# VH-VL binders against q0atu2, part 33

Target 1, 119 residues: q0atu2
Amino acid sequence: MLDKKARIRTSREYRNVFEKGKRLSGRFLIIYYVENALDNNRFGFITNKKIGMAVIRNRIKRQLRAIVREYQGQVKNKHDIVLVARAGIGKSSFEGMEKDYIAIMKKAGLFARNANKID

## First folded at step 16 (VH-VL)

Design a65
Fold by ESMFold2, look of step 17:
Structure a65 (fold): chain C 119 residues (1-119), chain A 122 residues (1-122), chain B 111 residues (1-111)
Amino acid sequence: as target 1 above (119 residues)
Amino acid sequence: QVQLVQSGAEVKKPGASVKVSCKASGYTFTSYDINWVRQATGQGLEWMGWMNPDSGDTGYAQKFQGRVTMTRNTSISTAYMELSSLRSEDTAVYYCARDVGYDSGEFYFDYWGQGTTVTVSS
Amino acid sequence: QSVLTQPPSVSAAPGQKVTISCSGSSSNIGYNYVSWYQQLPGTAPKLLIYDNNKRPSGIPDRFSGSKSGTSATLGITGLQTGDEADYYCGTWDSSVSAGYVFGGGTKLTVL
C-alpha cells in the first residue's frame, strides 16, 4: 500500500487538484495533477457508480493503487495526482490500465526520475 | 486498412497561417492519438506535437508552442494542424502519424499520412 | 542538442551486413523504448522496428534492433538495393519538456 503521507486525504485537497491542476485523458484513466508544496508526491483515486457496484469499484481502486505503487519511484516529486477511472475501465485488464497509466504519465511529463529498464 | 490521407500542397506568404488536414479511416479514430511531424527538404524528421482525438488534449514541442494548434472533427474522422506566423524555414513536408501509446505504454508511429508540402515564399 | 545522434551515412554491397547506431541520453533512449523508421526516396516514413527489437507484420527478419544503455542499433543483413533509404531512430524524451525525438537520420547506400 501507499504510505499515509503519499495520500490525498481531504475533500479540500481533492478540490484543489481538480480546480488548479492540469488534466490529461487516456483510454481508461484521466489524471489531474498540480505541483504541491511538499517534498513528496500524493495520490488520490476516484471511481464513480457508473464503473459498477462497490465490489467492482473497490477492485479497480486496488488495481490502480498497485500500478501507482509499482511506478512511484519514476514520478517527478512535489505533485498531487488524482486518478479518475473512466466508465469503460471495468472492461479493461490490469495490463490495459497499466499501459494507459504509463502513457498518460509520460505525456504529462511526470515520469522522469529513473530510466533503467532495457528490453 | 488503416489510412491517413492528407490535404494537398499549400503555398503561403510569410506571416500567414496554414491548416493541414489528415483524414483517418480503417480504425476507431478516437482510440489513438495523432502526431504531426515535419521534414524540410533534405533534412530530418522534426516532431511537432500530439493530439488526442477523444478529449482534444494536446502536447506541443516547445519550438512550436504558441504557433501551432492541433484540433479534430470526430464526425468526419479528421485531424488538423494549423501553423501560424509562417516563416521561410517552415517550408517543409508535414506528416500526420498515428501513435499507439495507449496500447503499449511506449510511443511510436505505426501509420503515416502521405505528407503535405507547405511552401512559404520569401 | 537533445537530438539523437546517428551517423550521416553508411554503405555496403548487396548481400552484406550493416548497422546503424543511435546515441541518446538517460532521458530518452535510457528511459524509453526505441523505434526505427525507414523512409524510401520520395515517400513517407514507415515503421520498421518498435519496442527496441520488434518487427511489425511485413518487415523481414533481415531487420533487427537492439538497445544498450543510452544507445540503440539497427541491423540489416542480406542487403538489397531496395534497402537504400534514410533510417531514423525515434523515442520519447522524458526531460523537462516531454516529447518525441528523432535521430538526424542515416542514409544507407547499397552499391
Scores: ipSAE 0.790, ipTM 0.908, lowest interface PAE 1.0, mean pLDDT 91
Fold by OpenDDE, fold request of step 18:
Structure a65 (fold): chain C 119 residues (1-119), chain A 122 residues (1-122), chain B 111 residues (1-111)
Amino acid sequence: as target 1 above (119 residues)
Amino acid sequence: QVQLVQSGAEVKKPGASVKVSCKASGYTFTSYDINWVRQATGQGLEWMGWMNPDSGDTGYAQKFQGRVTMTRNTSISTAYMELSSLRSEDTAVYYCARDVGYDSGEFYFDYWGQGTTVTVSS
Amino acid sequence: QSVLTQPPSVSAAPGQKVTISCSGSSSNIGYNYVSWYQQLPGTAPKLLIYDNNKRPSGIPDRFSGSKSGTSATLGITGLQTGDEADYYCGTWDSSVSAGYVFGGGTKLTVL
């Protein structure tokens, strides 16, 4: 799981991202992202009822956290990023979700090469 | 079968605007980004930008920012690219292309329109 | 002025092998998968290779792709007259100004 310092945890922090950040939509995800004044990135996750029952929402949230953790080292620093799950994500495979995340992060210009990236 | 069919050739004066259409069929239009690529006569391919048909989000190459507008009409599965303040250097064949980025996390164009010739001349 | 660098032209006789290089940087080829496009005279580009070395349906195995470091290579064996075309490499650039980038293109002449 993500370190506490890598998490958006307060309503105020979320509100700041939504108000000042940029919005970008993928197939299954919407990201809101804004530069922060920290030395690290922070991530937030939103799974609404439109995704499905609580069990599904919890599963999706767990999967998104896993994906974000996996690619955390490739994210350009000093950003607050909120991931909002879109309708239909519950029917997506983990791989599909992952590819969507990668695509949207690249489109946002938030992904950067690191030593662990191998093609 | 996936198809991208573009509008016909355009002839414009310098300073005018041109709007090229790209009608998609054979797949879910809103599930794939549409990219626009142009090619001046005898020159190489030049990427212009992407458009998400579902959200309307766009990303433009820096060279065209402020001058290009990519839109869509989802009801007819059609993407549009409008280029304003045309100059002679904008004379080129303009292509729309489907992007498979959401499927793979890697961007490439698996289907292309037939191209639209835009001529800018005095 | 293209972000990716290709030789402007290559030529070979039928039946021979040719290679087309594509040189980039750590933010594009070094980080993202490379695709190749074939453009026959007077036609739209066609996807030839994706994900560095994968062929779409209908593309013969005479065409191959590879990537190492910040460079990619397109290989064509058993060259045919019908292969005479322009070839472009392309990939996503994950720099500050994120976007797709093409090579300058390589004109392949079959002698």
Scores: ipSAE 0.915, ipTM 0.958, lowest interface PAE 0.5, mean pLDDT 95
Fold by OpenDDE, look of step 17:
Structure a65 (fold): chain C 119 residues (1-119), chain A 122 residues (1-122), chain B 111 residues (1-111)
Amino acid sequence: as target 1 above (119 residues)
Amino acid sequence: QVQLVQSGAEVKKPGASVKVSCKASGYTFTSYDINWVRQATGQGLEWMGWMNPDSGDTGYAQKFQGRVTMTRNTSISTAYMELSSLRSEDTAVYYCARDVGYDSGEFYFDYWGQGTTVTVSS
Amino acid sequence: QSVLTQPPSVSAAPGQKVTISCSGSSSNIGYNYVSWYQQLPGTAPKLLIYDNNKRPSGIPDRFSGSKSGTSATLGITGLQTGDEADYYCGTWDSSVSAGYVFGGGTKLTVL
């Protein structure tokens, strides 16, 4: 699980990202991202009813958290990033979500090389 | 089969704009980004930017920011690249190319258009 | 001028092996997978290698790719006259200005 410090937790924090941040869409995800005044990144996750039943939404959220955690060290610092799951994500594999996330983050210029990257 | 078909050759004056089209077929147009790459005569390939046909999102190379606009018409599976304030240095063959980044997390171009020659001369 | 560096030209006789190098940096080749493109004279580029060493369908196994550190290499064995073309490496650059980058291209001449 992401550390509390690495989570967007309040409605105000989410609103700030949506109002001031940039938006970028992938196949299964939409990210909103904005620079923060912190020394760390914070992540938020949104899964709405378009995805499906609560059980599905919760599963997707867990998977997205796992993906974000896995690549957390590769994200350039000082950003608040909200991941919004798109309707089609429920039909995607974990790997598909992962690749989509990577692609979006690269397009956003938010990924940076780290020692754990394996090519 | 995947196919990208581009519009015909263009001849423009300096300062004018050119809009090249790229019609996609053989796959779901909105599922893959379209990239534009140009190549001046006798020169190498130069990446210009990407466009997400689903969202309309774009990312341009810094060199072309302010002069390039990438758009799409999803109803006809067509991508467009408009380059303004043309100069002689913009004379090149312009290619559209399909990006498979969403499939792999790595960007590469598996299908290319046939190219569109744009000549800028006074 | 190009972000990725390739030799301007290479040449060999039919049946021989050639290698084309592609040198980059930590933000591009060092971090992202490399692709190679073949461009026959007067034609559009064609994907030759992706993900460092994978061949699309239709590409013969005479073509191979490898990557180490911030450099990539394209290998062509059993060189044929039809292989005479320009070859470009390419990859994503994860620098501040994220985008795709190409090598300067290598002209392969079959003697």
Scores: ipSAE 0.902, ipTM 0.951, lowest interface PAE 0.5, mean pLDDT 95
Fold by ESMFold2, fold request of step 18:
Structure a65 (fold): chain C 119 residues (1-119), chain A 122 residues (1-122), chain B 111 residues (1-111)
Amino acid sequence: as target 1 above (119 residues)
Amino acid sequence: QVQLVQSGAEVKKPGASVKVSCKASGYTFTSYDINWVRQATGQGLEWMGWMNPDSGDTGYAQKFQGRVTMTRNTSISTAYMELSSLRSEDTAVYYCARDVGYDSGEFYFDYWGQGTTVTVSS
Amino acid sequence: QSVLTQPPSVSAAPGQKVTISCSGSSSNIGYNYVSWYQQLPGTAPKLLIYDNNKRPSGIPDRFSGSKSGTSATLGITGLQTGDEADYYCGTWDSSVSAGYVFGGGTKLTVL
């Protein structure tokens, strides 16, 4: 699980990212991101009711948290990042969500510039 | 069969703009980003940027920030690249290319357009 | 100079083997997979190798790729005169200005 310090927690924190941040869309995800004044990154997760019933939305959130946890060491420091699930995400695989996340994070310039790779 | 077909050659004067088109067929246009790459005569390949046809999102190489605009019309599966304030150094062949980043998490260009020659001379 | 360094030219006789190197950094080759493109004279580039060492359909197995650390290598065996072309490596660069980068290109001459 993500540490409590690495979570966006309040409506104001979410609103700040949506209003001041940049947005980038993939096939299954949209990310919103903005620099913060902290020593760490923070992540938020949004699943719309259009995704499906609560069981489906909870599964998607759990999968996205797992993906973010796997790659969080590669994320450029001091950013607030909100992942918004797109309506079609329920039909993707875990691998499909993961590849989408990697692609949009690279295109956003948010992944680290070091030699470390997960695989 | 995937195909990218570009507009014809252009001759421009310095200070003008050029808009190159790239019509896609044989796949779902909105599922893959289109990148633009140019090549001056006798020189190597130079990446210009990417464009997501679904969202309209773009990312431009720093060298072209402020001069390039990448757009699309999804109704006709066509991507566009417009370069403004042309100089003689912009004389090149301009290619569109499909990237597969969302399939793999790694970027490469699996299909290329035939190229569009843009000549900038006084 | 290009971000990825390739030799400007290589040559070899028909039937021989040649390798083309591509040298980069931790933010590009060291972080991301490498692809290679072939450009025959007067034509668009064509994907030759992806994911470091995989061939698209229709590319013969005498073309090979490898990656080690921050360097990549394209190998071509059984050289044919039809292999005369420019060859480019390419990859994503995750440095300060994120984007795609190509090597400077290598002109292969089959003598």
Scores: ipSAE 0.805, ipTM 0.912, lowest interface PAE 0.9, mean pLDDT 91
Fold by OpenDDE, fold request of step 18:
Formats: C-alpha cells, sequence, structure tokens
Structure a65 (fold): chain C 119 residues (1-119), chain A 122 residues (1-122), chain B 111 residues (1-111)
C-alpha cells in the first residue's frame, strides 16, 4: 500500500488534477498528471463500472497500486498522477498493465532513471 | 501479415504543406502507435514523433513542434503526417513505422512503410 | 549531431566478424532498451535487434546485440555480401523532452 502522503484522497485533489493536468492515454490506462507544490508525488486510482463488477474493479485497483508502488521511485518529483483504468483492462494480464503503465509514463516524460533500475 | 503502405511521392514549393498517409493492415490499428521517421538523402534517420491511433494523442520531436501534425482515420486504419511551412531541408524520404511500446514498455519499430519521397524545391 | 553516436563506417571481408558501437547517455541507452535497424540500399529500415539483444523472427543468429552502461554494440559474424547496408541504433530518451532517438548510422562495407 502506498503511504498516505503518496495518495490523492480528496475530491478536491482529484478535481485539481483533472482540471489542470495533462491527459495521456495508453492501451489500458489513462493518466492525468500535473505538478504539485509538494516534495512528493501523489497517486490516485479510478476504476469505473465500465471495467466490470466490483470484484473486478477491486482486483484491477489492487494490481495498479502494486504497479505504481513498484515504479514510484522512478517518477519525477512533484507530480500528482491519476490513473484511470480503461474498459479493456479487465482482459489484460498484470504484465500487460505494467508494460502499458511504463510506456505511458515514459511518453509523459515522468520516468527518470534511478539507481535501482538495472537493464 | 502486418503491412504499412504509404502514399506516393510529393513535390512541393517552399512554404507549402505536405500530408503523407500510411495505411495499416494485418493487425489492430488502434493497438499500436504509429511513428514517423524521415531521412534526407545520404543522411541518417530522424525521429519526428508518435501518434496513438486510439486516442489521437501525439508527441512530437521538439524540432518539429508547431510544424508537424499527426492524425489518423481509424475507419480506414490510416495514419497521416502533415508537415507545414516546408523548406528545402525538409526534402527527404518519410517513413511511418509501428511502435511496440505498449507490449513491452520499450519503444522500437517492428514494421515500416515503404517510404514517401517529399521534394521541396523552388 | 545525433543523440546516439555511431562510427560512420566499418568494413570487413566475407566471413569475418564486425562490431558496431552505439554510445549514448544515462537518459537514453542507460535507462532504456536499445534496438538496431538494418537499411539495405534503397529500402526502408528493418528491425534487426530489439530489447538490447533479442532477434525478431527471420533474423539469423549471426546478428547479435549487447548493452553495457550507456553503450550498445551490434555484432555480425560470418559476414556476407548481403549484409552491406546502413545500421542504426535507436532507443527512447527519457529526458525532459521524451522521445525516440537514433544513432547517426554506420555504413557497413563488405570488401
Amino acid sequence: as target 1 above (119 residues)
Amino acid sequence: QVQLVQSGAEVKKPGASVKVSCKASGYTFTSYDINWVRQATGQGLEWMGWMNPDSGDTGYAQKFQGRVTMTRNTSISTAYMELSSLRSEDTAVYYCARDVGYDSGEFYFDYWGQGTTVTVSS
Amino acid sequence: QSVLTQPPSVSAAPGQKVTISCSGSSSNIGYNYVSWYQQLPGTAPKLLIYDNNKRPSGIPDRFSGSKSGTSATLGITGLQTGDEADYYCGTWDSSVSAGYVFGGGTKLTVL
């Protein structure tokens, strides 16, 4: 689980990201991202009913949190980022979601090399 | 099999615009980004930008910002690259290429169009 | 000029081995996987190597790729006349202005 300080938790915080942030779509994910005035990054997750039943939505959310947690150290500082799951994500593997996330974060210019990444 | 078929050669005057098409087949068009790469005569490959056929999102190389527009028509699986304010230095072969980024998280081009020669001359 | 640096040309006799280097930085080769493309005279580029060292279907094992630090290397063994072409390395650059970058290209001549 992400630390509380690394989470977008309020409706106001989400609204700010949607209104002021940039939007970028991957295959299974849409990200909204905007710079914040903090010293840390914050992440939000949205899984709408179009994804499927509650069980599916909860599974997807857990998977996305796991992915974000794994790569959070590579995200450039001072950003609020909201991940919105797309309708087709329920049919994707975890690996597929992960690769999509990586691709979209690279396209957004949000990933930066860190000491823990080894090719 | 995957194929990218581009439009024919173009001859333009300086200041004009050119729009090159790239028709994709053999795969789900909206599942892979299309990138555009050009190559001047006797020169190397130069990346121009990417376009997501599903969302229409684009990312352009800084050099072409404000002058290039990448679009698509999903109903006919066709990508377009329009370059405006043409100058002689834009004379080159322009390629469309399929990007495998979403599959691996690493970007590379596994299929290429045959290229479109664009000549800019007064 | 190019973000990635390649030797302009290499040459060798048939049957020999050649290597083509590709030098970048921490934001591109140092962070992302490298791909190689072969461009025969008068043709479009063709994917030769991806993910540093993987070969697409149809690419013979005479072609190999490797990566170390901020540099990549393409190896060609058992050189054939048909290998005479231009070779380009490429990778994503995860800098402030994210985008794909190519090397300047290397012309391989088979003597």
Scores: ipSAE 0.915, ipTM 0.958, lowest interface PAE 0.5, mean pLDDT 95

Design a65
Fold by ESMFold2, fold request of step 18:
Structure a65 (fold): chain C 119 residues (1-119), chain A 122 residues (1-122), chain B 111 residues (1-111)
Amino acid sequence: as target 1 above (119 residues)
Amino acid sequence: QVQLVQSGAEVKKPGASVKVSCKASGYTFTSYDINWVRQATGQGLEWMGWMNPDSGDTGYAQKFQGRVTMTRNTSISTAYMELSSLRSEDTAVYYCARDVGYDSGEFYFDYWGQGTTVTVSS
Amino acid sequence: QSVLTQPPSVSAAPGQKVTISCSGSSSNIGYNYVSWYQQLPGTAPKLLIYDNNKRPSGIPDRFSGSKSGTSATLGITGLQTGDEADYYCGTWDSSVSAGYVFGGGTKLTVL
């Protein structure tokens, strides 16, 4: 699990990212991101009911959290980042979600370190 | 199977703009980003930017920011690159190329268009 | 000068082997996988190697790739006259101006 300080927790915090942040789409994910005033990154996750039944949405959320945890050391500091699952993500494998995340994070310019290095 | 077919050669005067098209076939156009790469005569390859045909999202190389616009028409599976305020140093062959980033997590171009020659001269 | 450095030219006789180097930095080759492209005279580039060392379908195994640190190498054995081309390395650069970068190209002559 992400540390307490690395989570976007409130509706107000989520709204700030959506209203002030940049947006970039992959096949399965949309990333919204904005600089924050903290010394760390914070992550949020959204799966809506259009994705599928609760079992599917919970699985997807767990998989996305695992992916973010694995790569969090490679993300440029001081960003709030919200991952929004797109409709159809339930058809993707874990590896498909992971590759999509890597691609959009690189294209967004948010990755700055090798995938196997942690701060 | 997969093909990228580009529009024909263009001759332009300095200060004009050019719009090159790239028609895709043999795959789901909206599933892969299109990149644009140019090559002046006798020179190397120069990356210009990427465009997501599904969302319309783009990322441009800093050198071209403000002069390049990459767009698409998904109903005819066609990507476009427009370069404005042309100068003689923009004379080059312009390529579209499909990137596989969403399949791979790494970026490379598996299919290329045949190239479009743009000549900027009086 | 290009972000990735390649020798301007290499040459060898038919049947022999050459290697083409590609030097970069921690933000590009050191961080991301490397690809190689072949450009035959008068044609568009063609993907030759991806993910450092993998070949697309139709590329013979006499073409090989490797990567170490911030450098990559393309190997070509059993040289044929049809291999005369320009060869480019390429990779994503995860620096402040994220984007794709190519080497300056290497002209291979088979004499």
Scores: ipSAE 0.815, ipTM 0.913, lowest interface PAE 0.9, mean pLDDT 91

Design a66
Fold by OpenDDE, look of step 18:
Structure a66 (fold): chain C 119 residues (1-119), chain A 122 residues (1-122), chain B 111 residues (1-111)
Amino acid sequence: as target 1 above (119 residues)
Amino acid sequence: QVQLVQSGAEVKKPGASVKVSCKASGYTFTSYDINWVRQATGQGLEWMGWMNPDSGDTGYAQKFQGRVTMTRNTSISTAYMELSSLRSEDTAVYYCARDVGYDSGEFYFDYWGQGTTVTVSS
Amino acid sequence: QSVLTQPPSVSAAPGQKVTISCSGSSSNIGYNYVSWYQQLPGTAPKLLIYDNNKRPSGIPDRFSGSKSGTSATLGITGLQTGDEADYYCGTWDSSWSAGYVFGGGTKLTVL
C-alpha cells in the first residue's frame, strides 16, 4: 500500500486534479496529472461500475496500486496523478495494465523507466 | 496482415497547408497510436508526433508545435497529419508508423506506411 | 543535430562483421529501450531490432543489438550485399519534452 502522504485522499484534491490537470488516455487507463506544491507525488485511483462487480473493481484497484507503488520512484517529482480505470481493464492482465501505465506515463513525460529492470 | 497505406504525393506552395492520410488495416485501429516521421531528401528520420486514435490525444515534437495537427477518422481507420505554413524545409517524405507502446511499455514502430512525398516550392 | 549520435557511414566486405554505434543520454537510451531500423534505398524504414536486442520475426540472427549505459550497438555478421542500407537507432526520450528520437543514421556500404 502507498504511504498516506503519497495518496490523494480528499474530494477537493481530486477535483483540483480533474479541473486543472492534463489528461491522457491509454488502452486501459486514463491519467489526470497536475503539478503540486509538495515535495512528493500523490496518487489517486478511480474505478466505476462499468468495470464490473465490486470484487472486480477492488481487484483492479489493488493491481493499479501495486503498479504505481512499483514504479513510484521513477515518477518525476511534484505531481498529483489520478488513475481512472477504463471499462476494458477488467479483461486485461496485470502485465497489460503495467505496460499501459508505463506507456501513458512516458507520453505524459512523467515517467522514464524502472531503473531496476534488466535490459 | 497489418498495413498502413498513405495518400499520394503533394506539391504545395510556401505558406500553404498539406494534409496526408494514412489508412490502417489488419488490426484494431484504436488500439495503437499512430506516429508521423518525416525524412528530407538525403537526410535522416525526424519524429513529428503521436496520435491516439481512440481518444484523439496527441503529442507533438516541440519543433512542430502550433504548425502540425494530427487527427483521425475511426470509422474508416484513417489517420491524418496536417502541416501548415509550409516552407521549403518541409520538403520531405512523410511516413505514418504504428506505435506498440501500449502493448510493451516501450516505444518503437513495427509497421510503416509507404511514405508520402511532399514538395514545397515556389 | 540529432539527439542520438551515429557514425555517418560504415563499410565492410561481404562475410565480415560490422558494428554501428548509437550514443545518447540518460533521458533517452539511459532509461528506455533502443530500437533499430533498416532503410533500403527508396523504401520505408523497417523494424530491425526492438527492446535493445530482440528481433522481429523474419529478421535473421546475424543481426544483433546491445545496450550499455547511454549507448547502443547494432551488430551485423556475415555481411551480405543486400544489407547495404541506412540504419537508424531510435528510442523514447523522457526529458521535459517527451517524444521519440532518432539517430542521424548510418550508411552501410558493402564493398
Scores: ipSAE 0.736, ipTM 0.914, lowest interface PAE 0.7, mean pLDDT 93

Design a71
Fold by OpenDDE, second read of step 17:
Structure a71 (fold): chain C 119 residues (1-119), chain A 122 residues (1-122), chain B 111 residues (1-111)
Amino acid sequence: as target 1 above (119 residues)
Amino acid sequence: QVQLVQSGAEVKKPGASVKVSCKASGYTFTSYDINWVRQATGQGLEWMGWMNPDSGDTGYAQKFQGRVTMTRNTSISTAYMELSSLRSEDTAVYYCARDVGYDSGEFYFDYWGQGTTVTVSS
Amino acid sequence: QSVLTQPPSVSAAPGQKVTISCSGSSSNIGYNYVSWYQQLPGTAPKLLIYDNNKRPSGIPDRFSGSKSGTSATLGITGLQTGDEADYYCGTWDSSLNAGYVFGGGTKLTVL
């Protein structure tokens, strides 16, 4: 799991991202992102009932957290980012979610070169 | 099979606007971004921007910010690119191209329209 | 002018091998996969190579791609007269102004 300091946890924090942030949609994800006044990035995750039953929603959330953790070091600093799962994500593979996340983050200009990235 | 068919040639005066269409077929229109690329006569390819047909989200090259508008009509699987305040330097062939970014996490254009010639002259 | 740098022209006789270079920076080629496009005279560009070295269906194995550091290379062996065209490299740029970038293009002449 992400460190506590890397998580958006309060309703106020989420509201701030939705009100002041930018929005981009991918195939399976929507991201809201805004600069913060911290030295670290924070991530939030939303999976609503249209995704499916609670078991499915929890699985998706775990998968998204795993993806975010994997690429955390490539995200430009000082951002609050909320990931909203879209309806079709329940039928997507983990790899599909990952590729969608990467594409959206690149379009948002939030990815930076990482020394560990191998092309 | 995947096809992108663009509208016909345009001749415009400086200061006018031009709107080029790109009709997609052979795949789910809303599943892939459409990009626009132009090429002046005897010059190289120049990327203009991307448009997500599902959400309507766009991202424009800085050079065209404020002058370009990319839209779509999902009911007819058609993408549009409108360029305003035309100048002679905008004379070029304009291409629409399908982007496979969501499938791979990498961006490249696997299918292209046939191109639309836009001429701007007094 | 172009973010990616290509030689303006290359030439060789039929049957020979040619290489076309594409130089970028850490924010584009250094971080993202490179694609190559072939543009025959009077036609739209055609995808030739993607993901640095992969060929779409229908592209012969005479065409190859490679990437190292912030540079990419297109290789063409067994050069044919039909290969005479303009070739462009392209990739995503992950800078603040994120977007796709092309090389300046290389005109290949078959002697």
Scores: ipSAE 0.902, ipTM 0.951, lowest interface PAE 0.5, mean pLDDT 95

